# Ledger of designs, part 27: VH-VL binders against 2-C-methyl-D-erythritol 4-phosphate cytidylyltransferase (ispD)

Target 1, 229 residues: 2-C-methyl-D-erythritol 4-phosphate cytidylyltransferase (ispD), of Wigglesworthia glossinidia brevipalpis (q8d223)
Amino acid sequence: MINHPEIIVIFPAAGIGKRMGYKYPKQYIKIKNKTILEHSISLFIDKIYVKKILIAINKKDYWFNKLSILKNKKINIVIGGKSRTESVISALKFVSKVDWVLVHDAVRPCLHKNDLNKLLKVINISPFGAILAAPIYDTVKKSYGNFISHTIKRNKLWRALTPQLFNLKILINCLKIITSKGEIITDESSALEKCGYKLNLVHGRSDNIKITYPEDLNFANFFINNIKE
Below, E stands for the ipSAE of ESMFold2; O stands for the ipSAE of OpenDDE; V2 stands for 0.75 times the mean of E and O plus 0.25 times the DockQ between their complexes.

## First folded at step 9 (VH-VL; framework fv_daclizumab)

Design w1 (from v4 with heavy chain M34I; at its last look DockQ between E and O 0.81; V2 from the best seeds 0.00; counts 0 for: pae E 3.8 > 2)
Fold by ESMFold2, look of step 9:
Structure w1 (fold): chain C 229 residues (1-229), chain A 121 residues (1-121), chain B 106 residues (1-106)
Amino acid sequence: as target 1 above (229 residues)
Amino acid sequence: QVQLVQSGAEVKKPGSSVKVSCKASGGTFSDYAIHWVRQAPGQGLEWIGYIIPIFGIAEYNQKFKDKATITADESTNTAYMELSSLRSEDTAVYYCAREGYESEGYLFDYWGQGTLVTVSS
Amino acid sequence: DIQMTQSPSTLSASVGDRVTITCSASSSISDMHWYQQKPGKAPKLLIYAASSLESGVPARFSGSGSGTEFTLTISSLQPDDFATYYCQQYNSYPYTFGQGTKVEVK
């Protein structure tokens, strides 16, 4: 039998709205002749320890079936929900025979393999999981309406990135608890945190950006070129 | 482009051990499976096992689990295979190979040049 | 363990001949490769996933088959094709190879 970890990767990609003036969801915008979604997936496809890749798409997604990555045997489609959390939960129903899952944003196309490798090494030292994170360089302000309330000390603050690595059974249980309480979360690590689990913080690169605004496309185009050794 | 360069030929006496190295250049190797395959003189190919360096865990063909020890050093991009309690039937060329993936399956995309290990009294 | 049995063990052929090598698996598989090996060199992948041609391999090479029977075909043998050919299954561990087929000049 196999003794090394086997991992399933989940991409929540069921966004129903459009942004930045485009007529289709932003994960299908092309950079260098590949969609942002395809760039975000590409690092995981050729890893023997990645058993399956689950992509949660909108029920009315008309764009995914045109992508050449659909021919890849590791790629599996799941119908997502109205929220990121519901989409991850939907994908988790199809996860079996692994102890570990990664959740990665469909619009983070600039991940470096060294960061992924550092994250995965946490399996050797933690029963719970870890996230990639980067330090905050700018001064952080807390607001009070449209006014500055105060400055928050940034030296212990981190930007949460993806992928995020989780013990499968713990993630499922924590997401069930959090959703039953009606809590809204922005990442899956928050669910484990609120359930009292200690997750490792893995220092990742600041250029692992999430494509959110039009100007991020220019940064992503530049950063994708810098992934090579 | 990735290249696998193995250590040179070895001549060993029965009962001794040998450690063959396989150094990757032109990229990282730590997140790929690094396999070892042997070929005795005039014989076919025989799979020994592999390691995924980031996990530090090796898997073995049952035939070789007490003969071979596969390790890796990420800092030098080098995989190792140590053969213990050498006998004349262990004389072979030993290859390392990286297992990659193309859209339709797993394949050995890069091979080392091979290391001849000769066990002779 | 899945045993891979090749036939023939040795094949004499002339330039221009159509060459067919067969590989039989002891259990039904879908995951197998063909390699070429010349003396003193590492094996070179020719056909992966039974029928997919590796990049840079001449179109005269083809693979077919499913279940337990697989074939490697060289449509018109060239001087560079005299070598030993191996099938390999990667359907399950341990990975196993066929015994080899030496294609030699007639």
Scores: ipSAE 0.409, ipTM 0.779, lowest interface PAE 3.8, mean pLDDT 89
Fold by OpenDDE, look of step 9:
Structure w1 (fold): chain C 229 residues (1-229), chain A 121 residues (1-121), chain B 106 residues (1-106)
Amino acid sequence: as target 1 above (229 residues)
Amino acid sequence: QVQLVQSGAEVKKPGSSVKVSCKASGGTFSDYAIHWVRQAPGQGLEWIGYIIPIFGIAEYNQKFKDKATITADESTNTAYMELSSLRSEDTAVYYCAREGYESEGYLFDYWGQGTLVTVSS
Amino acid sequence: DIQMTQSPSTLSASVGDRVTITCSASSSISDMHWYQQKPGKAPKLLIYAASSLESGVPARFSGSGSGTEFTLTISSLQPDDFATYYCQQYNSYPYTFGQGTKVEVK
């Protein structure tokens, strides 16, 4: 009887974040008394169209079970794989019968609601899906060793962000095909691309940063401490 | 805090139509379901239907499927309910309510003040 | 549709009394919500998910139950508690309410 779209959200969170220098995974670093992971999840939990949230964690993750967010009935834990893609695939085995899936980085806590809304509206115009993306503003250089090889034209170049929206069946099928061929993908949208599907690009804010290095925490703190419109 | 403010009381003739508004402020609008509930004089609460503005999709109680039309304007954070072919039995206070979410589930956490619609010849 | 039946329809009590209101569902449901409504006002959420107290609601209110039987309890009735109470299910569409229980002064 439900006529509105139902969406499952997947968080691949099995990485350990070696580049951060912490003794625990970077997704569990706290900002304003909440972990980065909890911040990343918070925008999705209370949405009526979100049926389930699947968090793919490392089998050796002993920090997740301490999070208060676990009491939320939408939250489900699954064991991830050796790669981000494998973690997503692992999560997909536990999906409910829905048409759409969002894949969002566990360490991308600064997602703006307006961007998410823009992304979701693609459901009305595409049967395949879309990704948030941001334009490249800096001059792009190709290197060899420590030297500049040449300059790459940056027009029509975009940085892929998350979340990424996919038709569930198509995503499952494409990932199966691509991985069976031994091909390596950087994100799930690349799988659909390789399968010949045309995904939409939705312009996203540049402050939707992915926490990768310690200095990124300064930005995340700043953005999270400011009122999101 | 979140507030839902509804349009004022209406007096209508039988056979006419009325459109009640519900404006949300102090929080997000598009990604929350806005529900409509009616209460006839001295009676209980009846669920009419709801809309999720971001998708523009509304669902209805079968009882009100041919009576109510629910719409939303994201640009103004306003939900609407139009009642057609009004009869005396449609006389009631109509409430809008936001369906929020806690760890345990969905709930009507915020209500409009209600709009009295009186149908009389 | 899931029918919700409250008992009693009317309850006369005095300040300080322990008050119990029951709500029966025609089929098993996961949770029950309870609302308080005063004349001329919109319903106010009291209890959600059968037993969770809404923020700002006095601790004298509590909820319990599962399956098809749910209960709202006021441990010690206060003057501000005289009102009509409704149970509500959101297990399936259409959402349905109990017929209400009016708590009045004895």
Scores: ipSAE 0.750, ipTM 0.898, lowest interface PAE 0.8, mean pLDDT 94
ESMFold2 (binder alone), look of step 9: mean pLDDT 90; pTM 0.911

Design w2 (from v4 with heavy chain E102T S103G E104S G105E; at its last look DockQ between E and O 0.81; V2 from the best seeds 0.00; counts 0 for: pae E 3.2 > 2)
Fold by OpenDDE, look of step 9:
Structure w2 (fold): chain C 229 residues (1-229), chain A 121 residues (1-121), chain B 106 residues (1-106)
Amino acid sequence: as target 1 above (229 residues)
Amino acid sequence: QVQLVQSGAEVKKPGSSVKVSCKASGGTFSDYAMHWVRQAPGQGLEWIGYIIPIFGIAEYNQKFKDKATITADESTNTAYMELSSLRSEDTAVYYCAREGYTGSEYLFDYWGQGTLVTVSS
Amino acid sequence: DIQMTQSPSTLSASVGDRVTITCSASSSISDMHWYQQKPGKAPKLLIYAASSLESGVPARFSGSGSGTEFTLTISSLQPDDFATYYCQQYNSYPYTFGQGTKVEVK
């Protein structure tokens, strides 16, 4: 009876974030008394079109169960794998009958609603999906060792962001095919690409940053404090 | 603070159509379901349907499927309900209501002030 | 469709009285909401999820129930409480309301 799209959101969150230098995974670092993970989840949790949120965590993650967000009925925990892809695949085993899935980085808390809305509108024009992406403004260099090999032309180069929107069935099938071949992908969109599907590219804001290094926390803190919906 | 402001009272002839508006302010619009509820004079509340503006898809109570058309304009944060082939029985106060989520439940957290539609010869 | 039946339809009471309104669902539902409506005004949310008090609502209001039977209670009726009360289910479409219970002055 429901005619509007229903979406499942997947958070691969099984990484430990070694580059941050903390004793606990970076997704549990707090900004404004909420963990980065909670900030990221909060972007989706209240949306009427979000049916379920699947968070793929490490089997040795002892921090998630302490979060108050677990009380939300949409939140479901699954055990992730050794890689991002494996974590996504693990989560996909628990999906409900929906047509669409969003995959979003657990440590990308600065997503703007407008970008999410733009991404979701692709549902009306594509049966496959889309990704948020940002243009590359810096000169791109290819290196060998510690030396510059050459400059790569920036024309039509984009940085892939999240969330990424996919048709659920297509994503499942593509990931199955690609992983069975032993191919390594950097993101889920790469799987669809390898399978021959054309995904839309949706322009996203540059402040949709992924927390990777300690200095990124300063930016995230700034953006979170200044984003007014 | 979220506010829903509806258009003014309407007096219509039988067989005509009317379009009621509901403008949202103080919050997001596109990603919330906007519902319409009617209340005939001296009677209870009846759910008509809803729309999720971002998708532009509306769903209806079967009773009102041929009576009401719900639309939304994201650019103005306004939801609309058009009633066609008006009859005296369509005389009622019509409310828009936003459906929010508490973490466990969906509920109508904000209501418009209501729009009286009177159908008379 | 899930039919909601309230009892009673009309209730006469005095200030200070304990008032109980019942809502029965035609099938089992997860939760129920209660609204208060005064003449010429939109409904106002009182109780959500059967027993949770909406912010700003006086503590004299309470809700209970599960399955098919739910109850709204006013422990001590106040002058401001004379109104019509509605239960509402959101378990499935179409959303449905009870027929209402008018609480009037005795």
Scores: ipSAE 0.796, ipTM 0.909, lowest interface PAE 0.7, mean pLDDT 94
Fold by ESMFold2, look of step 9:
Structure w2 (fold): chain C 229 residues (1-229), chain A 121 residues (1-121), chain B 106 residues (1-106)
Amino acid sequence: as target 1 above (229 residues)
Amino acid sequence: QVQLVQSGAEVKKPGSSVKVSCKASGGTFSDYAMHWVRQAPGQGLEWIGYIIPIFGIAEYNQKFKDKATITADESTNTAYMELSSLRSEDTAVYYCAREGYTGSEYLFDYWGQGTLVTVSS
Amino acid sequence: DIQMTQSPSTLSASVGDRVTITCSASSSISDMHWYQQKPGKAPKLLIYAASSLESGVPARFSGSGSGTEFTLTISSLQPDDFATYYCQQYNSYPYTFGQGTKVEVK
């Protein structure tokens, strides 16, 4: 009797976080007694339309098994691969009986519910999907070596964020095509772009940051305190 | 915490329609299911259906599919249920109830105060 | 549809009594809850997932059962416990309630 969308959320979390300088994966750093990974999952866990959450972890992950979130019935573990793309593909093998999938970074703990809701409304207007994105506010320079080549106009440029929303069958097919051609991609939306699909751009908040460098922890701590405590 | 406040009691004639409102405060509205349950005088509880406001799509108990229309307005955090072609047997208290999640199970954790709809000839 | 049948329909009891209410499902279910309702009030969740107490519910309430047979027990009835009790399955659509058990003063 279900007429409303049902979705599965995929978290590629098999990376080791070399840019952070830590001895262990950055998604397990704690903010307010919860790991960054747990913060990134928390907004999705209690939604009736979220059928399952798939977390792709490193084969040599020694930290995930200690998280209490494992007790949640929606949480499922998948062994990821050497790349983000391989990890998403591995997770997609366990996705069934839904038309839509979200892919969300394991290290974006500051997502607001209103942004997620805006993204999900695209299901009513697009057969393909959408991404959250935020405008570029700083002047953008193209380089050659250590010199400035020129300034790029930023008024048409956006930072790609996650979650990214995709039609399941289209995403699987595009990733299959891209990998068979040996092409390298940086996010899942680019696979659909390369296959000729037009994805919607959904204006998201600039504070939906990806924790990439150590200083991002201070920003994340501030943003989480304003939202989740 | 979440609070659900419903519109006041209504007295209606047979054949007319009524629209009951349920305003949510103190929590999220758009991304949780809002359910409707009725209780006829001296009777138990009957589940009518729900809506997930973000999608604007309602699900119905088949018994009520031709009787009830459930809608939501995200701008006011308000769910609505309209009952059509009212008959005396539709006299009941109508409750809204918000779906909750315990980490493993779904349930109705918050209820409105109820709206009495009386249908008299 | 899964029918939920409660027994008894009415129960007369005194303060201090042990009260047991049963709920039978027409087919096997995994999700069921118990609600308390006092006159003029909305139902209030007591027990979820057959046996888990909701926050703020006194320890004298307990639930048990699985499959098709479930029980709600009040170990020592208190004056505040005179009310009507409903079981509810949240297993499949349409969600259904038992007809209710009124616990009244003897």
Scores: ipSAE 0.449, ipTM 0.785, lowest interface PAE 3.2, mean pLDDT 89
ESMFold2 (binder alone), look of step 9: mean pLDDT 92; pTM 0.929

Design w3 (from v4 with heavy chain E99W; at its last look DockQ between E and O 0.01; V2 from the best seeds 0.00; counts 0 for: pae E 19.0 > 2, placed apart)
Fold by OpenDDE, look of step 9:
Structure w3 (fold): chain C 229 residues (1-229), chain A 121 residues (1-121), chain B 106 residues (1-106)
Amino acid sequence: as target 1 above (229 residues)
Amino acid sequence: QVQLVQSGAEVKKPGSSVKVSCKASGGTFSDYAMHWVRQAPGQGLEWIGYIIPIFGIAEYNQKFKDKATITADESTNTAYMELSSLRSEDTAVYYCARWGYESEGYLFDYWGQGTLVTVSS
Amino acid sequence: DIQMTQSPSTLSASVGDRVTITCSASSSISDMHWYQQKPGKAPKLLIYAASSLESGVPARFSGSGSGTEFTLTISSLQPDDFATYYCQQYNSYPYTFGQGTKVEVK
C-alpha cells in the first residue's frame, strides 16, 4: 500500500584515494568527529523514500566496521569491484524491487537538501532519470604536453555531480550492455547516454564538492560546520 | 528544534467542511511524512493518513478515505487536512505528527498541539 | 488491519509502585512504540522500536517484547507518570494504536 517512490541509494566506496596522502581511504577522514562517509550517508539515511542504502566497500576495508552508522537498519554492505562502475554493478545485485536508484559519491558530503529535492522532482517528469550538474565558470583549456593547445567554448558545458537518479531496470540493463561491449564509462549516466536515453540535467550548487585533494577538506569543513539549510 | 503548530479550534455545522493546518518550523518539511491522527472525546487515537510533500502523494486509512483530504504546501512548510460532510461523530481533536527516523526505524517524533473540531447543530 | 489490545484499560497504583502495561498485536509485528498522553496534551513518545528509550525520557521507563506481545514497564511510579499510555504499530497500514491504559492514583 505504499504509493510514494521507493529509492535505493548506492555508495561506491571501494576506492583508496591515493591522492590524499593518508594511510587510510579518504572516505574515513573525520570532519567534526564523523567520517566523510558518514556525513555523506547522513544526507539520505533519514529520508522516508530511501528504502535501503548499499555501500560498496573494498574487500580489504578494515575501517568501515568501526563506524557507528552500521547499526542503522537501512545500511547494507557489499563488496565492491576494481572500479567505481564495478562497485555500482556489485551493489545492484543486492537491490530490492524498487523503481529508482540514487548513486552518490561517498566523498561528497556537502549536498544540499534543496538540490536533492530538485533532483527527485524529476521522477514526476521522466521515466529515465537525471543528474545534478553545475555550470563551468572557468575558461576551459585543452593542453598538449605542458602547453595550451586551444580554448574550448564553455557554453552549455556542465560538471556532472552526484547524486544521480536512475530508473533501476534501465540502469541495470544499460550497464550490462555497455560493460559487455568493453566500453569504459566515467559515470553511470554515461552508460544511459550510450544506450540512447535522455537524462535530465538538474542545476546543482557548486559547493557540492567531491573530496579529491587535501585542500578540499578545508572547504568541506567550512560547509559542514555551517548551516546548509 | 522542530515545532508543529496547528490552526485554532473550529466549530462547524453538520454537512459543512473544515480545513486544519499544520505548520512545521525548525527542520525540514518536504522530505518528511506528515501524518494526521484524531482523538474523539474520551477515546483513543486513530490514524487518518499522511502525505509526503516532496512527492505530493497522500495515503489514507480506508475509514477516512472519503472523509479526509490531506495536502501540503512546501513553500510555507504547511500541511493541511480537510474534512468534508462533517457529522457529530467527526468531533475530535486532530493532531499532525511528523514521521521521523532513528537508527532503529521510524517514529512519531514531533506532534502538533492538536486542533479541536466540534460539529454541532 | 492489525488490532492492538492493551491490558489493563485502567490501572490504579501508588507512587513507588512497579507498573506493567501489556500490548498484544493481532499478528506478528516488527516493532512497537509507546506514547504517554496527559489531558489536553498531544501524545509524547516514550519508547520506540520496542525497547529504545526516547531522549529525555526517565530511565524508569523501559520496553520489551517481540512478535505479538509487548510490555511497557515503569520501575518506580512517580507523580508525573499518572497519564494514559498507548502502544502503536507501524508494521502495516493502517497504523493502529492500542485503546490506551490509564494509570491513575490509587
Scores: ipSAE 0.658, ipTM 0.866, lowest interface PAE 1.0, mean pLDDT 93
Fold by ESMFold2, look of step 9:
Structure w3 (fold): chain C 229 residues (1-229), chain A 121 residues (1-121), chain B 106 residues (1-106)
Amino acid sequence: as target 1 above (229 residues)
Amino acid sequence: QVQLVQSGAEVKKPGSSVKVSCKASGGTFSDYAMHWVRQAPGQGLEWIGYIIPIFGIAEYNQKFKDKATITADESTNTAYMELSSLRSEDTAVYYCARWGYESEGYLFDYWGQGTLVTVSS
Amino acid sequence: DIQMTQSPSTLSASVGDRVTITCSASSSISDMHWYQQKPGKAPKLLIYAASSLESGVPARFSGSGSGTEFTLTISSLQPDDFATYYCQQYNSYPYTFGQGTKVEVK
């Protein structure tokens, strides 16, 4: 009898964060006494429409079992693969009885609930899905070696963000097709694009940053302070 | 606007090798696949394989695995295909092609002008 | 390998005729192209993803179909349309082409 959408959320978190220079995975760095991973998950835990949260971790992850969030019954662990795509595929093996999946980066701790809500509203208008995206403010340059090759016209370019929302059956089929072709993709939405599906762009906030480099920690600390939770 | 310019026609004896070049200009070279396709005289099109130049790793149609070697040189924006142990049935026009989606979701399609390789005694 | 079979192999037509070319795949596919090729020239993309018209291609060309059956239609044949047409799948490795359909002057 459930009339609202039920959603499973996947966090690919098998990376080690080598660009950050830390000897432990960057998702376990703490901001305000909570790990980046915990900040990234927190918006989803208390949502009635979220049935399950699947976290794909490295097979050699020795840090997750220290987190109190593991006690939450919605949290489920899977062993990820060597790539983001393999980690998402591994998690998808445990997804059933829902039509929709969200994929969210384990190191995007600054998501606002209004952006999530705008994204989820796409369920009412699309059979396929959508991504959060933000306009590009800076001029974009293509490089060739150590030189500028040319400027890319930015007026139709967007930064792809997460969460990304997908019809479950379509996502699984597209990922299988892409992997069988041996094609390299950068995110899950590109798999649907290569299969010919038209995904919606949902305008999200620019402060939904992915923590990639050490300086991003300062930005994340500032942006988290602006979230009322 | 991508342009693909191939090397000129070749006449080769059976048992020899040939190396066909494909130079790209007007766009990026290294991060997109470069495909090779052949067309024997009066016949249809056959896909040979591709390379993504930044990784230097080629993938082949199994039919051509022992015949073709695909390489790329990022410094010259040039892809190469070498055909070994040539036989008369290798006579064909060989095309390089760039395929993929644009950021707007459209497929783009660029072909070289073709290189005729003729194998005869 | 997925086989692509075109029909007819040759087609004689006059300017103004409606021309239909079919392509059958040996397995269900979700993605395929149509190409036009004139003698001495490289193939030229007409239609991608079964039904999407490539930029600069006249509106008289259209594509349709899904699964294993696909069609290319020229609504009113023009002198420039006498050529050989190929379908191609890129759903599965190795990528394969139909054998071609030559459209000739009747």
Scores: ipSAE 0.000, ipTM 0.403, lowest interface PAE 19.0, mean pLDDT 84
ESMFold2 (binder alone), look of step 9: mean pLDDT 89; pTM 0.913

